# Designs tried in a protein design chat: miniprotein binders against q56419. Part 11

Target 1, 326 residues: q56419
Amino acid sequence: MEGRTLEEVQEEVFKRHGVLVPKKELEDLAKALEEAGLLLTEKVEARLKEEEEKLKRERPMRLAGLSYPEGEREARAFLEAFRASYPGEGEEARVLLMPHLEPSRVPEVYGAALAALEKTPPPERIYLVGVAHRPLKEKAAALPVPFQTPFGPALPDLPALQALDALLPFELFNTPLAFREEHSLELPLFFLKGRFPEARVLPLLVARRSPELGEALKVVLRDFPGLLVLAVDLSHVGPRFGDTPLTRTLAEEARRRDLGFLERLAEGEPEAALAFLGANPTRIDGVEVVASLLPLLRERKGKVLAHRLDLEAPTLSAVGAGTLVL
Key: E = the ipSAE of ESMFold2; O = the ipSAE of OpenDDE; V2 = 0.75 times the mean of E and O plus 0.25 times the DockQ between their complexes.

## First folded at step 28 (miniprotein)

Design t37 (at its last look DockQ between E and O 0.53; V2 from the best seeds 0.00; counts 0 for: pae E 1.6 > 1.5, SAP 78.699 > 70)
Fold by OpenDDE base, look of step 28:
Formats: sequence, C-alpha cells, structure tokens
Structure t37 (fold): chain B 326 residues (1-326), chain A 86 residues (1-86)
Amino acid sequence: as target 1 above (326 residues)
Amino acid sequence: SRDEFFWYELAEILREEGDLERAIRAFRIALLLDPESPFALLELAEAYLREGKTDEAIRVLEYLLRWYPYSPRARRALEEAREERE
C-alpha cells in the first residue's frame, strides 16, 4: 500500500467517523498485506479484469437480499408496501427526480415516486441518471448491458445509447467497474422495472457536471422519447460529512436547502436552483446531475411530492431525500 | 477508489485460500474505504465467526443491520452468532 493510500484511508475514516485512525495501525495492517507478495497483487488484478469482462455481458444484482427481496413475489410485495407508505396520489411524470438512498430509510419518498409512476403511461425507454459515488474516467458513463432485477433483466436501449455516444465529445462507455456496485442505479431501477417491466433502460452515471450530456440527451430524446429519471439524494449533513452533530438549526438549514432546490426545479428554473445552493454547503448530492441536465429541466413545471431529512442516529448525521415530478 | 475494490477482492482471495487472518485485515481496510459496504461487512462477520471471534461478528452484524435492516442473511447470521455466544 502506497503511503498516499494510507493517508487517503486515514482521511476518509476521519471524514466518515470523526475518528483519526492511528497511522501506525494502518501501516501495520498494510505491511501485513504487502508481505503477501506480488503474486497476490497479480491475482487481484486478474480477478478485477475478469469482473470487468463479466460486466460487458450483464450487471448482476448486488443489493438483492440486502436492500430489497431477491424473489419476484417478495419483491412485488415490497413494492406494494412502499407504495402504501405514501398516502397521496401521484402525477404524470415526464421527468422524475427520486432518491437512491437505502429504501428503508425513506419509504414514503419512494412511495411518492411509485405514485407518480402509477399516473405515468408506460415509457418505451427510461433514461436513468444516477450519481457516480466512484471515480469515472470521464464526466459521465453508461453501461450498455442488461441489469438484473427480481422482475427480470432491465435491457439496455442500445440504439439510443449509441446515438448518445455519437453526440458526446468523450467515450460514453467507460469505467465499467464503477457500475458493479453503484446503488444510485440499482435501487431506483428496482422500482422502475417493477412498474414498467417492458421499458428499455439507459443506465447513466454522472461524476462531474457535463453540459454536453444535457445537450446530447435533448437531441437523442427527440428520436428516442422516454422517461427521464434523476436518481439523486439531497443534503448530507453531520459528522459523516464533516459537520458538527445534527442540531435543529443544521436540520432546518438542510431542509431549507433541499426544499428551495426542489421548488425552483418545480418552477422550471434549474439555473435558479443551482444558484440558490451556491457553494452547496449542505452537500446536495444531485447538483452535478442537475447541472448536466439543464436543457431538459428548463421551463418544465412540476410538483414536489415528498421530502424527508432522515436521521442516521449512530453518526448524528442526516441525508435528505425528495421526489419531484416534472 | 480502485483501492476499495482491490482490498475487497484481496480479502475474498485470501478467504478462498483459507488465510482468514489476512482476509479479516483486508476486509477491515476495505471497510475503512467504504465503511458501509454491506458486502465487506457481511464477509468480515462471517470470517470472524469462522475464527471464533463471535463478539466481533455480532458487533459487525448489528452495525450492518442498522444500515440494511432488510437483510435476511445478516439476521440469520446474527441469530446464529448469539446462540454460539450463549
């Protein structure tokens, strides 16, 4: 383990847990693993390469049995329970903003998304845009393979993906390993596939704002119409994210930022939504996605269906989640 | 980071080779990079159980279930671990 890696690990632990792990402990641990020798490293690299090759064929479920049921029958019951958790009615969506947080944390927010989907005619395809929680080689990426779900595979729309790739100044099909465990796609896809079993999917990840992506998608959507889904979370506040423990004041600020962001989007003013956040002091997760999709969000009026700031009690931190229809 | 995948895969390889001590260390490093990785948490807990570290396994499983309360596998493992401790 390079010294830089140990420092990065130490920093990450500190950021996430507010605890500085002694460097010596990390060094001892790393040294013990380094003694395993070059052969193990080569074996790991070979395994990772094999995993990349597998991802050229399909993306298996990773969170089945953890976040949602693996079996279809149980998965349908799961969907119904989440829908039941939201007492309201939905509206037809052309654009749906929904969370990618662990579903059990914000069931009514997912329920609101399901309510909106009930009022939405089945799309031919779904543009599912998630957040890359892992580094990408480019600003955005796609994985043009079937994604496994309890309801069967979500099949890629290859013609639409190809059309999108042709309009981008970078290779869209990059960093396949970033998709292997990315929950920002897998969790929303569970709900989307359950509601629209015949829809093709364009699984997209955004790491950094890409105006080119929004412009390209605007063109592609003319020839390949479909539902646009932004799978994003909202504020991230508290010690896990570098703040003090959650207080009433901090929670109110997080809610203010979340709702202010969502309401401006609902008014068809995505630039105003971004401007409202400024430096994004509460770390709204969806900023880079929204910034990338501005051409598709402009002048679309909609409605905020649900919002929750969910407390993570063990870390005294909180994450915002919302459902918006446009 | 590539580092998370590296350490997780290393841990899996070590586990497969029967080197549970080093596997546990590798899973712990993977968890430092991604503290909420349900895969690393579950595998770490199972490795602890195999090493007779029942209390450590219970702590990991209880933590996992806080974040992933649905997990039937984690629940079963926790129940088994508690029974072994009694």
Scores: ipSAE 0.586, ipTM 0.845, lowest interface PAE 0.9, mean pLDDT 90
Fold by ESMFold2, look of step 28:
Structure t37 (fold): chain B 326 residues (1-326), chain A 86 residues (1-86)
Amino acid sequence: as target 1 above (326 residues)
Amino acid sequence: SRDEFFWYELAEILREEGDLERAIRAFRIALLLDPESPFALLELAEAYLREGKTDEAIRVLEYLLRWYPYSPRARRALEEAREERE
């Protein structure tokens, strides 16, 4: 594929199949690299084991200089610019739903989250629940180490994490490598740590719905009160996600499903929100997290502060992002 | 199983060993599995520059900025690549 840019390859795939992952190109490249043999596979495995050992001590910033500034002063100015992108006032959040989409693509949605945090008393700890983008060994996982940020390390709440682990029918600390690139924790954490520099964090990932997690968290939250944050995106539509090219009709359906889901959550009706989505035809990202956390969402009424369906020009696809306070 | 992270790590090993042709192919496989990966995009651009493929590097960095429009790292890399084209 010499002389072609990544953009040209993706455009060709999109035109031919409406999918950005061409089978023939993957097969050709994979076959060439498979011929490298078992030795290169063993080298990769050794490197990943080294990375896993490092993650048992801390989780470094991966997106500094890419999604947000590396320096603390610049990071504080960055937060204020995002707050300014949302005209209006927030409301106190006991539960906050916020996105993990690239912040510069949905600035007012993150700004709405900051507005809510301004009205929220500083918590002792934050239960940060993201969506696993790598497979986990179990339905959910945590990583009980400091997460580095430009505002200093976000320290784990070890007693609360250990209490949670003890209540689950599986080991909670099960897949450290899944956290290495996990932006669903890192991007929201930047905003949360910037506003609540003294709060400890429970960094949690959900891969598949776990009713046991929600029941256990209900117990842990009674003894270890804090802010619950659902760090989730909403609809995923278009060719990158297995659909036809994005049309006005598909985009409006995605928006309707996003808002209907959020509105039912805001009414304190999480089961109704899930039932409204049915088979989840627009692939709302938050479904597995909401399904896990039902005991914590029931009868909590609140308000949708912001929503955007963000267009991805390179892929002719879209991702929804929203801010909900309960 | 082979996912984006396997191909990314393989690409880094190949680059460190000086096998830039295979490294570029592995980074491209990683990007087909995760098109928004800033790590693979930056490394691919660097690999292109080391191969003397400055035009390709510039296009990759411009694409990176569509996904990560804030990024001063990508902008700095792009400025450096444009200077090398001169």
Scores: ipSAE 0.588, ipTM 0.850, lowest interface PAE 1.6, mean pLDDT 87
ESMFold2 (binder alone), look of step 28: mean pLDDT 81; pTM 0.770

## First folded at step 29 (miniprotein)

Design t38 (at its last look DockQ between E and O 0.66; V2 from the best seeds 0.00; counts 0 for: pae E 1.6 > 1.5, SAP 70.77 > 70)
Fold by OpenDDE base, look of step 29:
Structure t38 (fold): chain B 326 residues (1-326), chain A 86 residues (1-86)
Amino acid sequence: as target 1 above (326 residues)
Amino acid sequence: SRDEFFWYELAEILREEGDLERAITAFRFALLLDPESPFALLELAEAYLREGKTDEAIEVLEELLRWYPYSPRAERALEEAREEEE
C-alpha cells in the first residue's frame, strides 16, 4: 500500500482477483495496519515460529471436509466417484501430469489420473512436484515430514530426499510455512495415497525454474526409482487473472495453449512445449515445473488423457486442467 | 514481511483475544492477499456470526462454496447461519 492511492489498490485487487473491494474496506485495512502495534506483531511472529516447529513433525490435512472427505470410508467412495467420472481407460505412467485445481471443478481430469494409476505398478516412492503459490526462499523446496491424508500419513522418503539435497546448490529444506496450506501438493496427494498406500513421497515445490532440480532428480532416480508426478494446472484466464471476461475467442486461445503444451510434452519435446507458450500469455501454471524437469521429460512419449477449461461463473474466469501420461 | 500468513495469524490472535472487529478486518486483508483461502473465509464467517452479522456470514460462506463446491463443512455452517437468521 505504500505510495499507492486507495483507488490504485482497489484497481490492483480487481485486476488480480476480480473483486471490487469497497473503499471503506480498504480504509479499515489501512487503519488495522497502523493499529497492529509492536506487541501484536511479536505475537504473530511467535505463532508463525510455533507453526514452523510443528511442520518439522508433520503436515496436517488442511482441506479435509472442504475439498475431500476427512473419513477414510467416505474418502474411498470419493475416489471411486472421481474414477467413474472418466469413461476411458488409463495407461501406465512413469511420469504423470495431473491438476491441483479444486477436484469438484474438474472431476473427469482427476478421474483420468486415477485411470492411469490403475495401470501403473505400485511405485516404491512418488516424486510429487507441485507449484509454489507462495514465495519460497529458494527456487524449489521440500518438506521431509509425513503428510496427513484420510488414508493415513504419506511418509517421506528421507534417503531419497537427502540424496536430492546433496546434489542441489541450495538448501532444499527451506520455507516450511509454504507447505502448510499448499493445495498443489495436498490435493493430488489425496488421490495418490488412496491408490498407492505404501508408497513413500517426496513432496517438492517449485517457485521458479531450476534446471539444477531436474539434473539432480535425474541422478537420484537412478538409485531411487519412482513415479514422477507433476501437479500443475494450465491456463488461467479472465478478470481474476487480469483479462477481460471470458469470451469464445479467449477460451479457444486458452484451449489451444493448453493442448499445444500437453501435446508437445506427449511427443517428448518439453523444450518445444515451453517455446510454444512463449511469454505464456494465458498463464499456464505448470511452466516453471516443466522447465525445472526438462531432463526427465525429454524423449518420453505419452498420451493426453483429459483436458478441461473450467468456467468460474462468478468471476467470468476460467482455469485449464489436464492429465498426461509419459 | 507481512504476508497472507501474517494477517491470518494476526486475525486469529485478535479473535482469540475477543477483538472481533479487528479480527474481521485482518481476515479481510488476508483474503485480499489470498482470496481463495478457505480458512480465512471460514474464520471470517464465524467471526461475523459471533458479532451477530448473519447476512455477512452467509455471503462469505456462499463465496467459500463457489471456490470449493465440495464443502460439507461450509454447507453445514451455511445451514446453521440460515437457521439463525430465521
Scores: ipSAE 0.496, ipTM 0.812, lowest interface PAE 1.1, mean pLDDT 90
Fold by ESMFold2, look of step 29:
Structure t38 (fold): chain B 326 residues (1-326), chain A 86 residues (1-86)
Amino acid sequence: as target 1 above (326 residues)
Amino acid sequence: SRDEFFWYELAEILREEGDLERAITAFRFALLLDPESPFALLELAEAYLREGKTDEAIEVLEELLRWYPYSPRAERALEEAREEEE
């Protein structure tokens, strides 16, 4: 709290979330920190170091019992229910864009992804590219360990990961703690592992656009072919994201931006998709991943299978989700 | 430079040391930074129950179910909280 006054913390939270934090809450937190002193700060740092070491061995399920069932039989029934929520047919994907938003909020969007996977030959490996919600030490990162799922561990493709690391101008295995709660990998992986139980995984995160990652992946995919999955969400609009409360006009603009972005990607024109968004006024999540992966998206045509702009009633905000096959 | 991740870990340490009042405040601060954190929501609800604040725990668990409509963990916790109220 030495580096920040209570008023500065209030201002930051207000700018970020559009809500003023009550003074008593900030006073209680400041009191906790002042009484804790350097000892509790050191305890926090020591615990984080211990958690980091555990993550170098395996990545446990964090969302079992919250976003999906813990048991394998229940998990398979859960997948079937999601597939049933999308009555259409899929198409074969060499690249799949799917969301990482809470699945029960957009069931038909995940169902569309399952429909695409039904038409997709089982890959030897899956390049799963999510969005880092915690800071990374570099523009991108991977965690080369088993990720636990209700369907068994998703094993890393160590040779492909090592080849990728060797091609990058930075260490790929750089921020294990960023993976601890990373739902942009865990939620899509549940669906991917359930459908392709034998596939190995390259669990990748993007924090900031990295053209180097896309160029390196283009090379790695030649020697280690597999399914490329962009696990991204679309527009983020409303007070939680710095806008006015969600109106019909704001929702329609978010939908237009989401669909225009997806449609241009489906035309094999990822640069046009990025240009269409300009300054990205609806905060489409997928921009940094798409910008990183341009060499893998160019001239690859496909189809938008599903889209939903999902209302967040508690925050009067909305998040877009879509399914695209290329 | 501290984020909800730091405040969540501090809250857990405070709870382990028996300081539930300050742990609750730290969990609430983490939720102001990330309102959809299921971990902070569950831990906050449990902390409220330990303090005998059943109404607050129910409100937090209902919020959790708005974010995570499928959540057997939240449903079980909510059932338990409502039985304690009775």
Scores: ipSAE 0.585, ipTM 0.848, lowest interface PAE 1.6, mean pLDDT 88
ESMFold2 (binder alone), look of step 29: mean pLDDT 78; pTM 0.728

Design t39 (at its last look DockQ between E and O 0.68; V2 from the best seeds 0.00; counts 0 for: pae E 1.6 > 1.5, SAP 74.386 > 70)
Fold by ESMFold2, look of step 29:
Structure t39 (fold): chain B 326 residues (1-326), chain A 86 residues (1-86)
Amino acid sequence: as target 1 above (326 residues)
Amino acid sequence: SRDEFFWYELAEILREEGDLERAITAFRIALLFDPESPFALLELAEAYLREGKTDEAIEVLEELLRWYPWSPRAERALEEAREEEE
């Protein structure tokens, strides 16, 4: 909060959360910012560097007991319950689009992903592509370490990761701390590891669209075949995201944008899907991943298995989630 | 340049040093950047409880459950906070 006035902090809080923070509270916030001091800042930086070094060895479970069960037995029952929430049948996927939204909010959307995995031969590896929620030093990043799950560690595919790194014009292993809290990998991985316990993983994040990533992945996938997973959410609408209060009209538009996007992807027309969104007025989360991966999505036809636009009660906003197989 | 990680770690350090009032403020700043952070919400609630601010802790834990409605960690924490009201 460098150089920010109390008024600027108050405006940001109101803009982002729709709540006017009382003046005393803002004064306390400003005082805390001013009193952070060089010594406390240096302590924070040292702690973050230590955390970064730990992440170079493994990525621990962060959401056990919050989003999914901690114990393996309970985790398997949880996974089965999600499959049961989707009464339909799946379809074999070479590319799977699935959400990273809190699973209990969209159970049938995750269930549809499980149904697709039931029809999919166990892959040797999974290319898991999520959305960076924190800045990366480059357009994309990977973390080549085991990711812990209730089903055991998801081991990195080091040869495939090294091949990918060699093809990119930037260092792929560039921002370990961005993975520490990144739910767009952890939540889908719970489901993927539960169904494919022997598959290795390429845990990838996209911050900004990278045509180079898609071209490199096309080469790597030819030599290291596997399942490509786009772990993305869809529309984000409502006050949390800068809109008017959520109305039926806004919700209908978000649903139309989500389904139109997914349907065009299902026709093997990813460029048309992006063009359909234009300026992306409902803030579909998956656009940067799709834009990066165009070479892998062209001419690949499939089916939309599920969609939900889910109400975020705390913010009176909504987030879309879908399941697509290609 | 400063983000949720910075304010969250600052809050943790302040809490460990016993400065709960400034820790609470820092957790709240972290939540401005990521209002659904379960880590900041849990730690904020615990800090409120250590200060005897049980009503504030309950409000934070109820918000945590709205974000994570399944969570046994959040349910357990809320049950414990409500027992302290008596």
Scores: ipSAE 0.621, ipTM 0.863, lowest interface PAE 1.6, mean pLDDT 88
Fold by OpenDDE base, look of step 29:
Structure t39 (fold): chain B 326 residues (1-326), chain A 86 residues (1-86)
Amino acid sequence: as target 1 above (326 residues)
Amino acid sequence: SRDEFFWYELAEILREEGDLERAITAFRIALLFDPESPFALLELAEAYLREGKTDEAIEVLEELLRWYPWSPRAERALEEAREEEE
């Protein structure tokens, strides 16, 4: 907020979250900044540094007991229930696109992902590419540490991560704090670890399109084969995202954009999928991830297994989720 | 940078120091950056409860459950808060 006016902060929050922050809260913010003083600021900085140091060792569960069960037995039952919510059969995946939305909102979409995983031979490693909902220092980042899950730690593939880092023009291991609470990795990883307990993981985040990432991964995948997972949501429409309340017309447009995007990906035409979205007026979450992974998505044909536009009634907003196999 | 991480950690420190009023303010600010932060919501609710603001705590916990429909932790906290209101 250094150098920003209160009005600019209000505008930013409105653009990001569709919430008009009351003037009083902005005043409280200014007051809080003044009252924090130098001493408290130093304390905060020290705490953040400590948290960064912890993240050099492991990434603990953050959403256990909130989004999924903490206990292994309960977690397995959770997986089975989600699988049961999808009545269809899956297909073998070399590339899996799945959501990272709160699982309880779109159970059948996660169920479809599980169905696909059932038909997929256990990979040696999983390239898990999520969306950075927090700013990164670079276009993309990785956290080369164990991620805790109810099924035990998901261990990083250090050789593959190192190979990837060596091929990128920027430092891959950046912004560790962005991983601390990033649900776009934690939620998919729950399902992936539950299905493939022995697979190593490359936890990756994309903040902005990085063609370099896709080219580098294409090379790395030759020597380090594995399952590629895109953990992305689809359209975000309604007041929370700066739109009017959800209407039939807005919902139809969101679905059209979601399905049109997924279908073009299923045809092996990721550039066409991106072009179809244009300015992305319904704010498909996965655009920057797909744009980064074009070399890996080209000419791969697959199938859309599930899609849902889930209504959040209290905000009259909706989020799209889908499962695609390639 | 004075981002969501800064405000959350500041709130935690203030809470630990027993300054619940400023902690509440800091958590509310953190939630402006990330309205769906389960941690900020839970901690804010707890801070409200400690300050005897049960109604505000319930409101925050209900909001948490809107974002996380399945949350045994949030449900328990909400039940406890309602019991304190009676």
Scores: ipSAE 0.504, ipTM 0.806, lowest interface PAE 0.9, mean pLDDT 90
ESMFold2 (binder alone), look of step 29: mean pLDDT 79; pTM 0.741

## First folded at step 30 (miniprotein)

Design t40 (at its last look DockQ between E and O 0.48; V2 from the best seeds 0.00; counts 0 for: pae E 1.6 > 1.5)
Fold by ESMFold2, look of step 30:
Structure t40 (fold): chain B 326 residues (1-326), chain A 86 residues (1-86)
Amino acid sequence: as target 1 above (326 residues)
Amino acid sequence: SRDPFFWYELAEILKEEGDLERAITAFRIALLLDPESPLALLELAEAYLEKGKTDEAIKVLEELLRWYPYSPRAERALEEAKEEKE
């Protein structure tokens, strides 16, 4: 540990805070932060350990009052409004692909999912597969605890989760903190629990494609039948995602890739859907989930019920969302 | 650190300790790394209100409502902020 120069301290403060201030204030702030740096880090680490222990017992709602209502009565009305946003008929699903994008931004896409669910007999359990937005210790993870919703707790299917864990070459229950703010599970779960209040849930996240997960799930689903839900978004285009500003050409390409992907999945051809995307230039985030779950998607034909490429005006960017039944 | 989770957690700790200025800075860093976080937006606005920075809070709440048009918590906070301004 060498002595630190003023420039090194200024660089560290900038990296940690993203704030640039006058030199004298930087020196005072950097000194105070350096002297308190171990204490602040220790406080964060202690809080995270406490949060991790709580997550071993349950996963609380994080988006109540922000993305959906806090109360059950209001939540039921909210579901009805979403169903009404999609005037079409659904179809029975054994596999449902639905978004995890903010529901009010794509109401008819979530409405289409509800239409599919109303045609689907209540399952004993739901395999809910989302996209990890925080790093996992492994390619995939689960959290075997109740997830709170306005409709009551979604209870874990512990026997099915234990069977899945036993079939994987890594510990399935590996990153509890990654679930704390994971909206790719919470937002779809609101709709699923509202429609299927008695179903147990397998809350699963994919960070990187895992062929082992798909093979293991194929075995587990044979003994523990249920509804498989891919809670994924589609194209991510624009400056927030490292592109140029959203242009008509980029938006048209994103829509074409979204629909081509979904249509090939609907033909029971998940490998062709992945090949169609190539290097995935519009960053469809469903790719890693689909690539993990190939054995469950092959030869299963269905229908695309809805799609929207939703504009993010604040970032001049867009995110695609769709509903597919298989 | 490029982890928005770290900055968010630090901001919450600082806010609980009453260090609103550093909490605001930490929330802003978290939002630079993840601009879509509704919790960070709401808590930043609340921190601004506690500090008496009503104009800044209103701007943040209006941004939150552009991302999340349905947000009773944000709407209540925005009405409170507008009442203080009046």
Scores: ipSAE 0.617, ipTM 0.869, lowest interface PAE 1.6, mean pLDDT 87
Fold by OpenDDE base, look of step 30:
Structure t40 (fold): chain B 326 residues (1-326), chain A 86 residues (1-86)
Amino acid sequence: as target 1 above (326 residues)
Amino acid sequence: SRDPFFWYELAEILKEEGDLERAITAFRIALLLDPESPLALLELAEAYLEKGKTDEAIKVLEELLRWYPYSPRAERALEEAKEEKE
């Protein structure tokens, strides 16, 4: 998760490098660099504007060769391997909740998503709702441009995006830079495009809960039917996220929260799922997305296909991931 | 600024201008704000290599591979860095 406090950064540095950097030193370093960079601020702003202009045309791959293969042939083999990592069968999905965590960390969870997609008729369009790990100008945003993948560009559904924008009380097409490196869209899109090459996509990000988004999408889905995908992770626990190192107790609590959340969603009770989390002490990533999409999740029953709490050993932290079909 | 984009872009600009020391600092700050940024990690490693700090580059690339264990780009970069050290 982005936007960590200096205390969280301090703890992470300590866990990673065994060095406790005083908060003041971090602040001083940042300040010194900012002061030195003041002369470059205009240049940075100009560069960011250029990047924004590029994003009006297309969103290039940022994680190709890192999280997944760049070449199409290798990418197809990658998909097959991930599918193979899940021994079960999927179910048809009208709504798919899947992770956006680094795929290699939770292959069977992505495999479960692929298994579900195998049982899903090819949709005309995919509503891909990710988590904004960077600030947005509005509660939610969309980027109405092609997203590059090893399987070719994922093309936007402009009519559906326009219809959605028209129903929202804010400008949907905001904060294009937030999409530039947002893995919560790029990683799931790899799998979705690989499975459904002809589907158009509505790439959406949620920063804060927007009931308006769910209501608007409910209307849009009537005229523009498609697969709804929630690309969200689950618990984030350990020093990277402000906790003590992972213990059995902390891991059990994370799993309990994750599974309790997913099970209530599977029962068609999204409000109960949110209520179950309360203050969300294990920092389930997808809370704002689910809170925004309540109208689309109510009364939809489904099945939890996979769950994993993946240990990040270097930081003694863990992230939960799950796959749910509705 | 708490915006990792600002620091990343600043670092890239500094790198392009040949100010590797400040670029490295800026990338490190970007990584403090976004520790899992593979691009910042790669760019930082490259900056270290350009500055002749091969050991630091290797450390960064090894960290990158911990987060992204099957990254061909990171693996190649690490191999090249190790070869430069020999």
Scores: ipSAE 0.388, ipTM 0.755, lowest interface PAE 1.5, mean pLDDT 89
ESMFold2 (binder alone), look of step 30: mean pLDDT 80; pTM 0.751

